VH-VL binders against q3z8e7. Designs and how they scored, part 27

Target 1, 156 residues: q3z8e7
Amino acid sequence: MVEKIPMTASGYKKLEDELSTLKVKRIDVIEEMRLAAMDKDMRENAPYHAAKEQRGQIEGRIKEIEHELKYADVSEYTDTNTSKVNMGSTVKLRDPKNGECCTYTLVSPKEIEPLKGKISASSPIGKAVFNRNKGEQIEIEVPSGTLQYIIEDISF
Below, E stands for the ipSAE of ESMFold2; O stands for the ipSAE of OpenDDE; V2 stands for 0.75 times the mean of E and O plus 0.25 times the DockQ between their complexes.

## First folded at step 15 (VH-VL; framework fv_denrakibart)

Design y4 (at its last look DockQ between E and O 0.43; V2 from the best seeds 0.00; counts 0 for: pae E 7.0 > 2)
Fold by OpenDDE, look of step 15:
Order: C-alpha cells, then structure tokens, then sequence
Structure y4 (fold): chain C 156 residues (1-156), chain A 119 residues (1-119), chain B 113 residues (1-113)
C-alpha cells in the first residue's frame, strides 16, 4: 500500500491556494527574467540571477505541494461525536487532579501551530490521544514525567 | 459547483478507434484524481483506472491495462479515455469520476457516455 | 484483488419498512494507521450515474437523508434504510477504495413490495 500523507481538509485547501498563488508568481518571475536579460550582459546581470534563483525556489515548492496533494489522506468533517480521535480532531483534555482543561487539534507536521493548539499526531500528546474515545484516561509522557488526562470531548 | 461533463454517445464498428472526454469544472482540476468506470449493459460497475492531471500519472486496473489509454489535458480541464481498436464487448456506459488519493471515494460523477459497438 | 460480495442480489421491501444490504470483502479494508474502513456505498437510479451515499463505512455524504446509515468494520459491512421511501428504488453498490484496483460489489436491486 502506498504511503498516505495525512492532513486536514483545511490544510488541503491551503495547499491548493498556495499552489495557485505560486503558479501565478512563477509567470511573473519568468517575465522578470526576460526583461532583465534584455538590458544587461548575462554575466553581470544581478536582477536576472536573482529572478532565476527565485524561479528555482518557486518550482521546488510547487513540486512539493503537488506531491502532498497527490497522495493526501484528508480527514473530512463529521458530525459524529462517537468517533475516535483522528487527524483533524479537536480534543479537550481535562486534568483529573486539578480540573484544568486544554484543547488540542491534531494536524499534519506542516500545519503545526502550537500557539493555536494545533499539534502533530506524532507529538507526545498526539500519540496519547490518537484512536482514543471520549471518556478515556490517557497518559502523556513528557521529559518531566507522566501526565494524566481524561478525554472530555472530541470534535472536528 | 463541481461538474463533470462527458462527451456524447458513440456508435462505432469493431476495429474503429475512439476517444471520449470528461471536462471538469467548479474545482481545481489538477489537484484531484479522475477515474473511469465501465458499466456494461445490465451489469455492475468496474473501475478501469485513474489519472492525476497535474503530471498525467496514470494507474490502470490489471483488467484494462493495455486495453485502453487514459490521458488528460490540464489546460482545458479535460480527461480522456480512448481505444485504438474497439470490440463488440466494449459496448457499455463509461463514467468519469472525481476522487482524492485518500479519504473520499468518487464523490462527483459525469453523466456517462454510452458507447455502442456493433457490426 | 479484493473481491466485494453483496447480499442479497435483490430486495423487495414495503414502503416505510427497513431495508438491509450486506457487503463482504475478501480481505480487510481497515487501515490500521488511522483505524478507518475504506468502504463506500453508492446509489444508482435508472438512467443516472452512481451517487455517493456513504464513505469510510459510516460517514454520510452531504445531503443524504437520515434514513440511510452504514455500519461494519474489517470485512463485513451493512447499508440500512430505516424507512424505505419510493424514491429509494435503485441499485446499491458497495466499493472498497483501500487498494487498487478499486472494486465494487455486484449490486443489490431494491424495489418496493
């Protein structure tokens, strides 16, 4: 079985949008290259070399995005509250000792935003909650020790 | 709105070549797989293969490998299914359908192209 | 190849009654990494292309009536119509998209008794 690239539906959309933007930018950069090449000797044409470098970067990113989209494993939104934690899931964790709650969303590595609670499924928290059910108690291994939490809610 | 519009019905003789089309709209054509499905008269559905229009990467069912050619022109958001030499047994309805690699199956379908091959 | 087998081949049910269609795969279509079943159900009415009803074995496609539901895991799956309506007369197909070549069941014809 071919390796799948997990991501959220929103992540997929963002990649599509980025791809579209980059393709337009590529056209502009190619035009810049053309114009630069008309004015100066190629050996001493800094604008031309800069544009060429930028084109290379754009092309590289386009290829990367196309690959990700091509083999994407996208989790769709479901209204089912009885589903297990999966990619794209938002999980509310409650500390049974002090009652404190934290909310996390499992995302692909490229979608990680720690300040927004978007974490990787391969993170310590992600590993602990993945494929778990609402109401389960999980253990999170951290450098300082083991933390215990209850999965209070699962949503998308 | 996502739409797949296929070319019209075809009436052919054995030995003739044929190329039918499927045009996508309402979505980014190069970021979804386009598959072809055969349905012989009064029979079930058969997956033939699919193509990634972004780079024309094409995968075939073993049963259809070498029997048909799937291609795409991303400049006009169109996928194709073609035969070099039709047989009577190729008489069927042919559907194109949109799919991601993983997560969702065929969520949008063309209206179908009826191909009739008879002497 | 994964072989999909539906049962029964045809089903006649009275209006308002429950219709149940079974689908069995020759091997598991459950992906261990995400614990999802790559199984879909389609509805095909005469003269129309197939319409996606359910994917991932139990997730309903947008716009699908509540009377439709999918269940099962691994190799055994079921499509249920809780209360058959006149517009539900059609042929229903299960499909695995776990691995290529993708394969369909032979179809189940649902009619009104």
Amino acid sequence: as target 1 above (156 residues)
Amino acid sequence: EVQLVQSGAEVKKPGESLKISCKGSGYTFTTYWIGWVRQMPGKGLEWMGYIWPGDSDTRYSPSFQGQVTISADKSISTAYLQWSSLKASDTAMYYCAKQRWSGRPFDYWGQGTLVTVSS
Amino acid sequence: DIVMTQSPDSLAVSLGERATINCKSSQSVLYSSNNKNYLAWYQQKPGQPPKLLIYWASTKESGVPDRFSGSGSGTDFTLTISSLQAEDVAVYYCQQYYSTPYTFGQGTKVEIK
Scores: ipSAE 0.755, ipTM 0.900, lowest interface PAE 0.6, mean pLDDT 91
Fold by ESMFold2, look of step 15:
Structure y4 (fold): chain C 156 residues (1-156), chain A 119 residues (1-119), chain B 113 residues (1-113)
Amino acid sequence: as target 1 above (156 residues)
Amino acid sequence: EVQLVQSGAEVKKPGESLKISCKGSGYTFTTYWIGWVRQMPGKGLEWMGYIWPGDSDTRYSPSFQGQVTISADKSISTAYLQWSSLKASDTAMYYCAKQRWSGRPFDYWGQGTLVTVSS
Amino acid sequence: DIVMTQSPDSLAVSLGERATINCKSSQSVLYSSNNKNYLAWYQQKPGQPPKLLIYWASTKESGVPDRFSGSGSGTDFTLTISSLQAEDVAVYYCQQYYSTPYTFGQGTKVEIK
């Protein structure tokens, strides 16, 4: 029922630091709301409504981070560990049929950018490469079948 | 250096209330589960529940639900275990323990608080 | 609830000899997504809190002597002390932390014969 959230030790620390920063910022935004509301009509108080929206965004992010930290499953690695794909790895995949290559980096959920090749370990590509060695042939499930690639290189 | 320092031993009578404490230091208190474990005299270890001090999300073992209260004061990095009415069967050693990461076991333990409940 | 059963309840071993403690869980504690067994071993000496020895069934906690090792997967696990020392006299507990409520084995008392 409750899924574990994979991340690195550095990713966990970054979330802790962001959480601390957001909690301080929340205090400031609550004070902004108080000051804006002292002598203003709430329906036409633009500073109050702006601060209220900002507070909502901060509260939402705080809740998200606490959920991620509560269920984090931290994996550890060293910078010299290039034998298997893991969190933080960059993989180069080669299509054996035509020799064309593409490159992906396994990142935490906050850092996902699919158009730049930054993908999660839970994506179809991420699942296929995770814990695999350089030179292995992998299969990626797509709606119309299974694609095959070879792990050409792994870097960290 | 991670430390969990518990309050001292207690001798109480049945029906009395009690609140024992566990102060954490050397780590970020609010972003790790801190749990309570009971050890009855001559018996094994029994998980009672734990709390996420950052938002006070508290989870109990079914065996202890409604029997004790787990709480925390994050401003002083302290977790608590509390009884409203002690029974003789509550005589035990009580440990607090920190879970290193979510999904890892308890890696740091307090020294224990002996609670003795007798007439 | 996941029931943890240790065997034997008590074990007497000569100094320098191998001690073996078994632990069975009533259901698998292997999380297939990361291929990790959520099983721990603790040592508790008289008058002391438990001390973590092993996590993920086989990963030794920092500062734990090399003579301690853990093995097994799924439901069957073993703690091995390859050469028993005088300071290893203690009660040993296995614990699952796969799902709440977390549960411990009943303990195995290890002593020198």
Scores: ipSAE 0.029, ipTM 0.616, lowest interface PAE 7.0, mean pLDDT 85
ESMFold2 (binder alone), look of step 15: mean pLDDT 92; pTM 0.943

Design y5 (at its last look DockQ between E and O 0.30; V2 from the best seeds 0.00; counts 0 for: pae E 3.7 > 2)
Fold by OpenDDE, look of step 15:
Structure y5 (fold): chain C 156 residues (1-156), chain A 119 residues (1-119), chain B 113 residues (1-113)
Amino acid sequence: as target 1 above (156 residues)
Amino acid sequence: EVQLVQSGAEVKKPGESLKISCKGSGYTFTTYWIGWVRQMPGKGLEWMGYIWPGDSDTRYSPSFQGQVTISADKSISTAYLQWSSLKASDTAMYYCAKQRYSGRPFDYWGQGTLVTVSS
Amino acid sequence: DIVMTQSPDSLAVSLGERATINCKSSQSVLYSSNNKNYLAWYQQKPGQPPKLLIYWASKRESGVPDRFSGSGSGTDFTLTISSLQAEDVAVYYCQQYYSTPYTFGQGTKVEIK
């Protein structure tokens, strides 16, 4: 049995959009192959071989995306009206010692954007906050030790 | 707007073949499971099976395995349900329905296709 | 296969009164990994296809009136219409989508008393 792939609704949409783009690109590349094949001997036709390689890459990515979509486990705001942190949740963490706050959004591995606070649920922070409630104190395991934070707010 | 439009009502005799259709629009047809549900006259709903149009991966209910064929033509965003040899007991309303996502409930339904099989 | 059993088969309720429909599954439809109940409720009005009302046992589908609510967990579930309206006359089905084959309850016919 194939394991489900957690992702956000926005992540799912992005994959759909990428898939659509790639399918159009595939048509263009195939046309490039056709044109290249008409111009030169196949053994010395660099443009043709380049286009063929690109087609292979596109086909590979298409298959990958289709697989991800087919086995997606999508989390939506409407699915999680609970006060618990889940995929897609934005969590505000407060350090009880100094009052410093950090905000993170749990996303799938392919959606990670550290500079925007988008982290994986499998990250140390993600693991610590996942399925936790607002107001709970959590411990984050980091290489340097253990950090403690309070979940101050949960949103989508 | 998401829409599932099914083919018209069918009147057939036992032993005849039949293929009904369900055309999807307003969404990416290849990236959502589309299934078929049978409802015999005055009876409840029965899940028959569903298909992933992207690769035509098809799953059947054991009760319908070998009794019907589910297929899809992604080039025209259309799913099909077909019988090689109809029986009187196949008389029913047949709905196509789309899942919101994999492993989710059916959020959109076709209007239904009434199939009547009688001598 | 998971067997879904609804009760009652038929229910007559006065306008403005509460309607309660129960649904039992032969095995739990609660998934331990995400703590979600893979249970849905549908409304089917005469001459129409089913309409999704509730998913994950208690989440209302978009556009569904607040008077509809779902509750329960594991094997026992309930659909409640807090104040029955004339347009609520229909057959209601519970469905598990925990595992294939997906299965429906036999349906509950709700009428105005």
Scores: ipSAE 0.796, ipTM 0.933, lowest interface PAE 0.5, mean pLDDT 92
Fold by ESMFold2, look of step 15:
Structure y5 (fold): chain C 156 residues (1-156), chain A 119 residues (1-119), chain B 113 residues (1-113)
Amino acid sequence: as target 1 above (156 residues)
Amino acid sequence: EVQLVQSGAEVKKPGESLKISCKGSGYTFTTYWIGWVRQMPGKGLEWMGYIWPGDSDTRYSPSFQGQVTISADKSISTAYLQWSSLKASDTAMYYCAKQRYSGRPFDYWGQGTLVTVSS
Amino acid sequence: DIVMTQSPDSLAVSLGERATINCKSSQSVLYSSNNKNYLAWYQQKPGQPPKLLIYWASKRESGVPDRFSGSGSGTDFTLTISSLQAEDVAVYYCQQYYSTPYTFGQGTKVEIK
C-alpha cells in the first residue's frame, strides 16, 4: 500500500510558499518567547502566553504541510475522463433511503472548505467517491457509523 | 537551472570511512525527496534509499539498511551518503537523484561519484 | 519487493527502424484510485547518469523526442523507439515507483546494426 495525496500543481506550490513563510514566522515567535522567558517573573504574563500559543499553531501547521508535501501526487487528468470522479470533479450524492442529496467538489488540500462542500480526496467522502462511476453505491465511514449513498451525477 | 552536483571520485582501502555529497540548486531543496542509486561496474541500477531534507525523514531499501547512512544538511542544500567501514564490494558508481512532485519520478540526477575500494 | 524484468537484454536495430523493449513487473504498478501506472523509463549513455524519458508508463518527459513512446498497464509495459537514430544508442531501464523499495529492470542495451 502506498498512501498518496492528490493535489494540483498550484496547490503544491502554495503549500511550499506557506511552509517557507511559516518557518520564518517560527524563528520570530521563538525569539519572542525567549525574550519573554528571560525573567521567571514574566512567564505568567500575556506576551509569553501569546507567543507560546502562536508557536504551537505554527508548529502544527508546519507538520501538516510537510506530511501533505511528502505524500503529494500531482496527477494530470483530462476531460475525456469525466465519467469517473477525479480531482476537480463535483459529485452529487443521493441517500437511497430518503432521496436527500448533497454535493461535494474534490479540491486541493489548500482549497478545502468543508462547509461549502469543498473536500479533499483523502477525506472520508473523498476516499469513497474517488475513481467511481455515476450510479455506483458507496459507503462513507463517519463517527456515527457507515452511511450509504448513490453517485447521482458527476461534473467538472 | 536545477542541478545536483556530486563530490569527486574516491579511492579508498577496506575499513576506511567515507562520506560523499550531493549539492542541490535551482529548486527548493527541503520539499523534495532526494535519493541515492548504486550502479556496480557493468551492472544495473539499485535504489538505496531517500531522504526528505526538510525534517531528515530517511528511508532505506532493505538491502542497504544498516549498510550506509543517508543524511542531509539543509542549511547548505546538501545530501550525503556515508559508510563507517568500506568493503571492496562497495566499489561502484553512486548517483543522487531528486523526485519531481508531478508523478514522483526521478527527474534530475547528479553526475555520479565513483568509489573504488581496494587493498 | 517488486521485481522488474526487461527483455531483451540487448537489441541491435538498423538506423530508422523500430526498437521495442519490454518490461514486466512481478506485481501490478497500477494505482486503481487514480488509474495511473507508476512506471518510468530511463536512458543511460556511457559515462552519463540516467535520463528520464517516460513516466506514468506513457507520459513523455518534456524535451524527449516524439519517437519515444511508452505503453502498457498493470504488469506489462513497452518502450518503443519508432525510428532509431544514432544518438539513441544507450542502455534503457524501466523502473517502478509504486512502492518502496523502488526497483529497476536489469537494462536493455540498444545498438545500431
Scores: ipSAE 0.286, ipTM 0.700, lowest interface PAE 3.7, mean pLDDT 87
ESMFold2 (binder alone), look of step 15: mean pLDDT 93; pTM 0.948

Design y6 (at its last look DockQ between E and O 0.56; V2 from the best seeds 0.00; counts 0 for: pae E 7.6 > 2)
Fold by ESMFold2, look of step 15:
Structure y6 (fold): chain C 156 residues (1-156), chain A 119 residues (1-119), chain B 113 residues (1-113)
Amino acid sequence: as target 1 above (156 residues)
Amino acid sequence: EVQLVQSGAEVKKPGESLKISCKGSGYTFTTYWIGWVRQMPGKGLEWMGYIWPGDSDTRYSPSFQGQVTISADKSISTAYLQWSSLKASDTAMYYCARQRYSGRPFDYWGQGTLVTVSS
Amino acid sequence: DIVMTQSPDSLAVSLGERATINCKSSQSVLYSSNNKNYLAWYQQKPGQPPKLLIYWASTKESGVPDRFSGSGSGTDFTLTISSLQAEDVAVYYCQQYYSTPYTFGQGTKVEIK
């Protein structure tokens, strides 16, 4: 079966709430399809085809969320647990060759914002830093080769 | 506030069918696994299997595969354990239990349903 | 299937003294992706359902008295009651939840000496 999916408690709750909303929207879209299907020429029924497309998008999202919730592994945090990188941690990485630093925050799949440094634990950077201590040197495998960094700081 | 309420004790004869229930409340029923655990008189705990009520994905311990049916009705937040033909060896306490996340163990347990099968 | 073996099967401990229960798994329950041991401890008193004490081998469930602690990693685990109280008379079970089928140890009965 599929590997466990790391996420935060807030990320889990967000997915539960989205799922509940989507299930309600699904009911409405199915009724919209039923009403549109009362048109005798189904092949040229624009309202029917629009509702069918919307249902497909909703069903796809529901299946994705249900998969993530079924295999979720939620890590809880306190201020006493900041010694290792975990979900919700903000990590400062230093390039030992030039001293330049980058900052990333490990978030749930629904909170990923790469341009803001919010990445998943399953990303190349996320996998490399997860469960590591301050001061450890890590290697990140990217398509262009291997990058080396030092974990300069860990915060919540 | 989270509660798992099981159906009452059962006294049955060998060969009879039985379906016992576990109703969950105080949480979102469809996004947690519900497991069933057998405890034979004076014996330890045995995991029988669990179900994801959202899609009825059901997984059994090999020891119980083909001997019981685990099911759920998500519209009434209820999981079920069912026998088609009871044996005297099915006499036991049966617990349902909730798994909060797939990475956590069972945190809330039902009160148990005693099933007695005697000829 | 991962076989869980507890020792001893029973033990008698004087009030206020330390009780130690061991649990060994037939294969590692340490999940390499998140570096957590998927091992739980339960307490079961007569006429009651099991009660979760410890998860992830050493993390205490909310409301569990300080005298309970868990330790170990991989295949070898220990539940310790640092100062046994009268209300701690129960059967204790370890359980792996690393992979299905989930399995329990055979149980350890703790009594007052």
Scores: ipSAE 0.016, ipTM 0.601, lowest interface PAE 7.6, mean pLDDT 85
Fold by OpenDDE, look of step 15:
Structure y6 (fold): chain C 156 residues (1-156), chain A 119 residues (1-119), chain B 113 residues (1-113)
Amino acid sequence: as target 1 above (156 residues)
Amino acid sequence: EVQLVQSGAEVKKPGESLKISCKGSGYTFTTYWIGWVRQMPGKGLEWMGYIWPGDSDTRYSPSFQGQVTISADKSISTAYLQWSSLKASDTAMYYCARQRYSGRPFDYWGQGTLVTVSS
Amino acid sequence: DIVMTQSPDSLAVSLGERATINCKSSQSVLYSSNNKNYLAWYQQKPGQPPKLLIYWASTKESGVPDRFSGSGSGTDFTLTISSLQAEDVAVYYCQQYYSTPYTFGQGTKVEIK
C-alpha cells in the first residue's frame, strides 16, 4: 500500500498547473527534436540531443507530479475555529514570557518556505502544534533547549 | 464549472454487451479519481470501483470484480463502464462521480444512466 | 467491509420541525493520525443524483443551507435538519470513505408529515 502524500489544497493546484505547463512544453520539445533531426546528421546533431535530454527531464517530472497528485492527502479549508491544527493550518504562537508572537503555516516538505513561515509538519514546531487546539500551551524542542508557546489562533 | 455528463438510457437483452460513458469537464480530468456507483430500482447506493484517468489505474469493489470493466480515455476526458454479457439483475441506474482528491467523498455526480435489461 | 446502518428507514416530520437521522458504522471510521472521521452525508431527491451535504462528519459542503448539520465520531453519526423545509424531501445516505470498498447506508427517506 502506497503512503498518502500530505499537501495543501494550494499545493495540489500548483502541481496541477505545473503538470499542464509541462505537457505543453513536452509537445514543443518533441517538435524541436523533429526539426533538428531533419537538419543534421544524428551523430553530430547537438540540438537534437539537447532536445531529447530535455524531453527526458520533462517526462520524469511529469511522472513525479502525477504520482503525487494520485496519492495526495489534501487538507481542505474549514470555517470551524474550533478545529485542531492540521496540514494547511496557520498557527499563531505566543511566548508567554515576553508576549512575542510568531505565525507559521504547516505545509508539505515540498512546499516549505521558511521566510514566509511555511514549515513542515515534521519540523520541531510542526510536531509540537500538530493536532493541538487553540489555547493550548506547547513545548518546542530545539537544539538549544525547550521553548514554550501558547497557540493563540488557528486559521486556514 | 465542473460537470459530469453521462450517456443516454439503455434498453438491452440478457447476454448483450454494453458500454456507457461519463464525460468530465470544467476541471483537470486526469488528476481526479472517477468512480461508478450502482443504484438498483428502489434500492441504495453501491460503490463499484474507480479509475485514475491519468494512468488508467483501476480499482474494483470485490462485489463487482470481474463483473464489469472500468476504463478511461483521457484524450476526450471520458470514463467508461462496460459489461461483456448483461444480466437481468444488472438493471439499475448507474452514476459516475468525482472524488475530491484521493480518498475523499464524491463531490460531483453525473446525471445517471438508466440501464434496463429484460427479455 | 465496513457496514453502514441508518435509522430510521423512513421519517415523517412536520414542516419547520427537526429531523434527525442516525448512521452507525460496523467499525470506527476515525483516523487517529489526523483525528478526522471519514464520513459523508448525501441528499438524493427524486429523479436526481446524490448531492454531497456533509464530509468529515461535520463539515458542510459549499452551498448547503445552515439548517443541515452533521455530528458524531467513531462509529455513531447523526445528520440533523433543524427546521425541515419542503425542498428537503429526499432520501439521505451516509457513506464511509475510510477504506475500500466504500460503503453507503441503506438510506433514510424523509417526508413531510
Scores: ipSAE 0.733, ipTM 0.891, lowest interface PAE 0.6, mean pLDDT 92
ESMFold2 (binder alone), look of step 15: mean pLDDT 94; pTM 0.958

## First folded at step 16 (VH-VL; framework fv_denrakibart)

Design z1 (at its last read DockQ between E and O 0.37; V2 from the best seeds 0.68)
Fold by ESMFold2, fold request of step 24:
Structure z1 (fold): chain C 156 residues (1-156), chain A 119 residues (1-119), chain B 113 residues (1-113)
Amino acid sequence: as target 1 above (156 residues)
Amino acid sequence: EVQLVQSGAEVKKPGESLKISCKGSGYTFTTYWIGWVRQMPGKGLEWMGYIWPGDSDTRYSPSFQGQVTISADKSISTAYLQWSSLKASDTAMYYCAKQRYSNRPFDYWGQGTLVTVSS
Amino acid sequence: DIVMTQSPDSLAVSLGERATINCKSSQSVLYSPNNKNYLAWYQQKPGQPPKLLIYWASTRESGVPDRFSGSGSGTDFTLTISSLQAEDVAVYYCQQYYSTPYTFGQGTKVEIK
């Protein structure tokens, strides 16, 4: 089986919308290239080269999205599923040694923003919390040993 | 509402070509797999293959590779199944079906197209 | 290719009684990362296309009556109709969608005795 790409139904819809926008933008950029090519001096045609660069980025992104949608592993969970950590859940982890808390949200790979605590289910923290209940102690392996946390809260 | 509407029944002779259609509506046609399933008279269901209409990525069951062509015209939200040279053994009911996600089965089916091939 | 084998080929069950259909795959259809079995059940009434009943082996599709239930894991699966109704007379198919080519069982015809 080819590797599946975890996401939410909302994440799938967002990718569909982005794809639609990119396909329209691609049409516009191809026209920009055509118009710019009317300039007889193609070697110093800045508008042509700019449009060509944009097209390459758009085509690459379209290909990525098509791949992700073809192999999407779309979550079954809804917002009523807050008793266990799932895709879209926000978890509060407490370090039992010093009482410090960290908050993370499990998101689709394209929604990852580590500085904002948005992590994948495939990350070390994501793997440790997935499908766990409030109050469970979890272990995360790091080079210096094993870190222990308690799932203090789960929200959507 | 999601609907798959197939072209009408066909009566053909061996050696003739045929192209049958399946028009999808009520969903984004280009971002879901759409497949073809054969049911020979008195027999079960056989997956023939599917297509991703967005880029025409097409996958066939080994049993049907080289025997049929699966294609799509995304401008009219239509998938096709075609034969270049029909055989009597192609007599069957043919269904198109939409896969919701790669981790789900076929959730919507067309009404079927009966293809009869005889002299 | 994953071979799907159903048993029995046909059964006759009295109205209101339990009907049980078995499906065996030649290899596991359990996708370990999400712990789901990629096994579906379809109902096909005479003159109609197949209708999805169950996906992930045990999850009922929306609008499917509660008397239909699926169970099993890995390679062995069961569809149960807890109280057979006249409208349940049909052929039932299991299908794996774990890997292409997707494959169906040969079907099980359910009749009223």
Scores: ipSAE 0.761, ipTM 0.915, lowest interface PAE 0.8, mean pLDDT 89
Fold by OpenDDE, look of step 16:
Structure z1 (fold): chain C 156 residues (1-156), chain A 119 residues (1-119), chain B 113 residues (1-113)
Amino acid sequence: as target 1 above (156 residues)
Amino acid sequence: EVQLVQSGAEVKKPGESLKISCKGSGYTFTTYWIGWVRQMPGKGLEWMGYIWPGDSDTRYSPSFQGQVTISADKSISTAYLQWSSLKASDTAMYYCAKQRYSNRPFDYWGQGTLVTVSS
Amino acid sequence: DIVMTQSPDSLAVSLGERATINCKSSQSVLYSPNNKNYLAWYQQKPGQPPKLLIYWASTRESGVPDRFSGSGSGTDFTLTISSLQAEDVAVYYCQQYYSTPYTFGQGTKVEIK
């Protein structure tokens, strides 16, 4: 089966709202492009190119959101068990080589804040720890290679 | 309130074409799978296929692939099931149903559309 | 395709007694990443569409009476009505939504003895 994308019900709703907003914005930007194209030569039309770029960004984000919603694995925080890593869980990972620790919280895509350790369950770290138990050793695949960590603690 | 309202009962002859509808309301139509389920008289439920109205991505059961066409018009929040040429064996109740989420079962159902095909 | 098989085909139970319906899938409907069984139970009364009772094998849908419960994992599942009521007369279906095509059991008719 297709890999599901874990998220909360609230996260799902936020994505729906964002999608709705972006679709409206897309219409506006397309109109801006149309108007800009009428005023100046397209080759030297800065407003047109700016609007076109913005359209591209909007369309890219729309595609991302639609994909996430289409394959969402929605769970509720209230249904989480602290014995396993779930949505809303905070996990402490320890590097068995050097003893260094890092802490992450699994959140919905809309709630991602990397600088605060809030990561998606669909991230490399999220995928590695999701539904795992305390004490398990996990492997995290990153572009630079494979990292080894032990789940030292799970909290909610 | 979420509602799925289907078109009325149909009486047809073999060889005729048919298109029935299912209108969704009370939710964002484009962000939930909507499927069709057949129930022949006195028989069980059969999943025919479903569609993601946001991009019209459609999946069919192998048993119904090429036999029917599922489509959607997101502008009016309506899903469709259609036949190009009906058979007597197509006589059945047809339900549309919405998934709660992609990882959930069907939480809301239409009232059903009875299709009768006879000579 | 995943084949769903229910047993029995029909069941007559006295009012207030326990009704048990079994459902078996030809392959596991347990999804390893989230450890959930993609199995649902529906109730269908005459002239009505199916009504969702249980999802994820054991979670009751909102508004469903406590006398309904689901259990099982992997390939074997059970729907239990702890104390059958008159309004519970219906056909019950299990359904997997683990993979397409989604498939239903053949149904179990529950009647009052």
Scores: ipSAE 0.827, ipTM 0.940, lowest interface PAE 0.5, mean pLDDT 92
ESMFold2, look of step 16: ipSAE 0.716; ipTM 0.898
ESMFold2 (binder alone), look of step 16: mean pLDDT 93; pTM 0.947
ESMFold2, look of step 20: ipSAE 0.659; ipTM 0.869
ESMFold2 (binder alone), look of step 20: mean pLDDT 93; pTM 0.945
OpenDDE, look of step 20: ipSAE 0.810; ipTM 0.927
ESMFold2, fold request of step 24: ipSAE 0.760, 0.746; ipTM 0.916, 0.913
ESMFold2 (binder alone), fold request of step 24: mean pLDDT 94, 94, 91; pTM 0.952, 0.952, 0.909
OpenDDE, fold request of step 24: ipSAE 0.815, 0.807, 0.772; ipTM 0.946, 0.947, 0.946
ESMFold2, last read: ipSAE 0.730, 0.742, 0.742; ipTM 0.902, 0.907, 0.908
ESMFold2 (binder alone), last read: mean pLDDT 93, 93, 94; pTM 0.948, 0.949, 0.952
OpenDDE, last read: ipSAE 0.810, 0.810, 0.812; ipTM 0.947, 0.946, 0.946

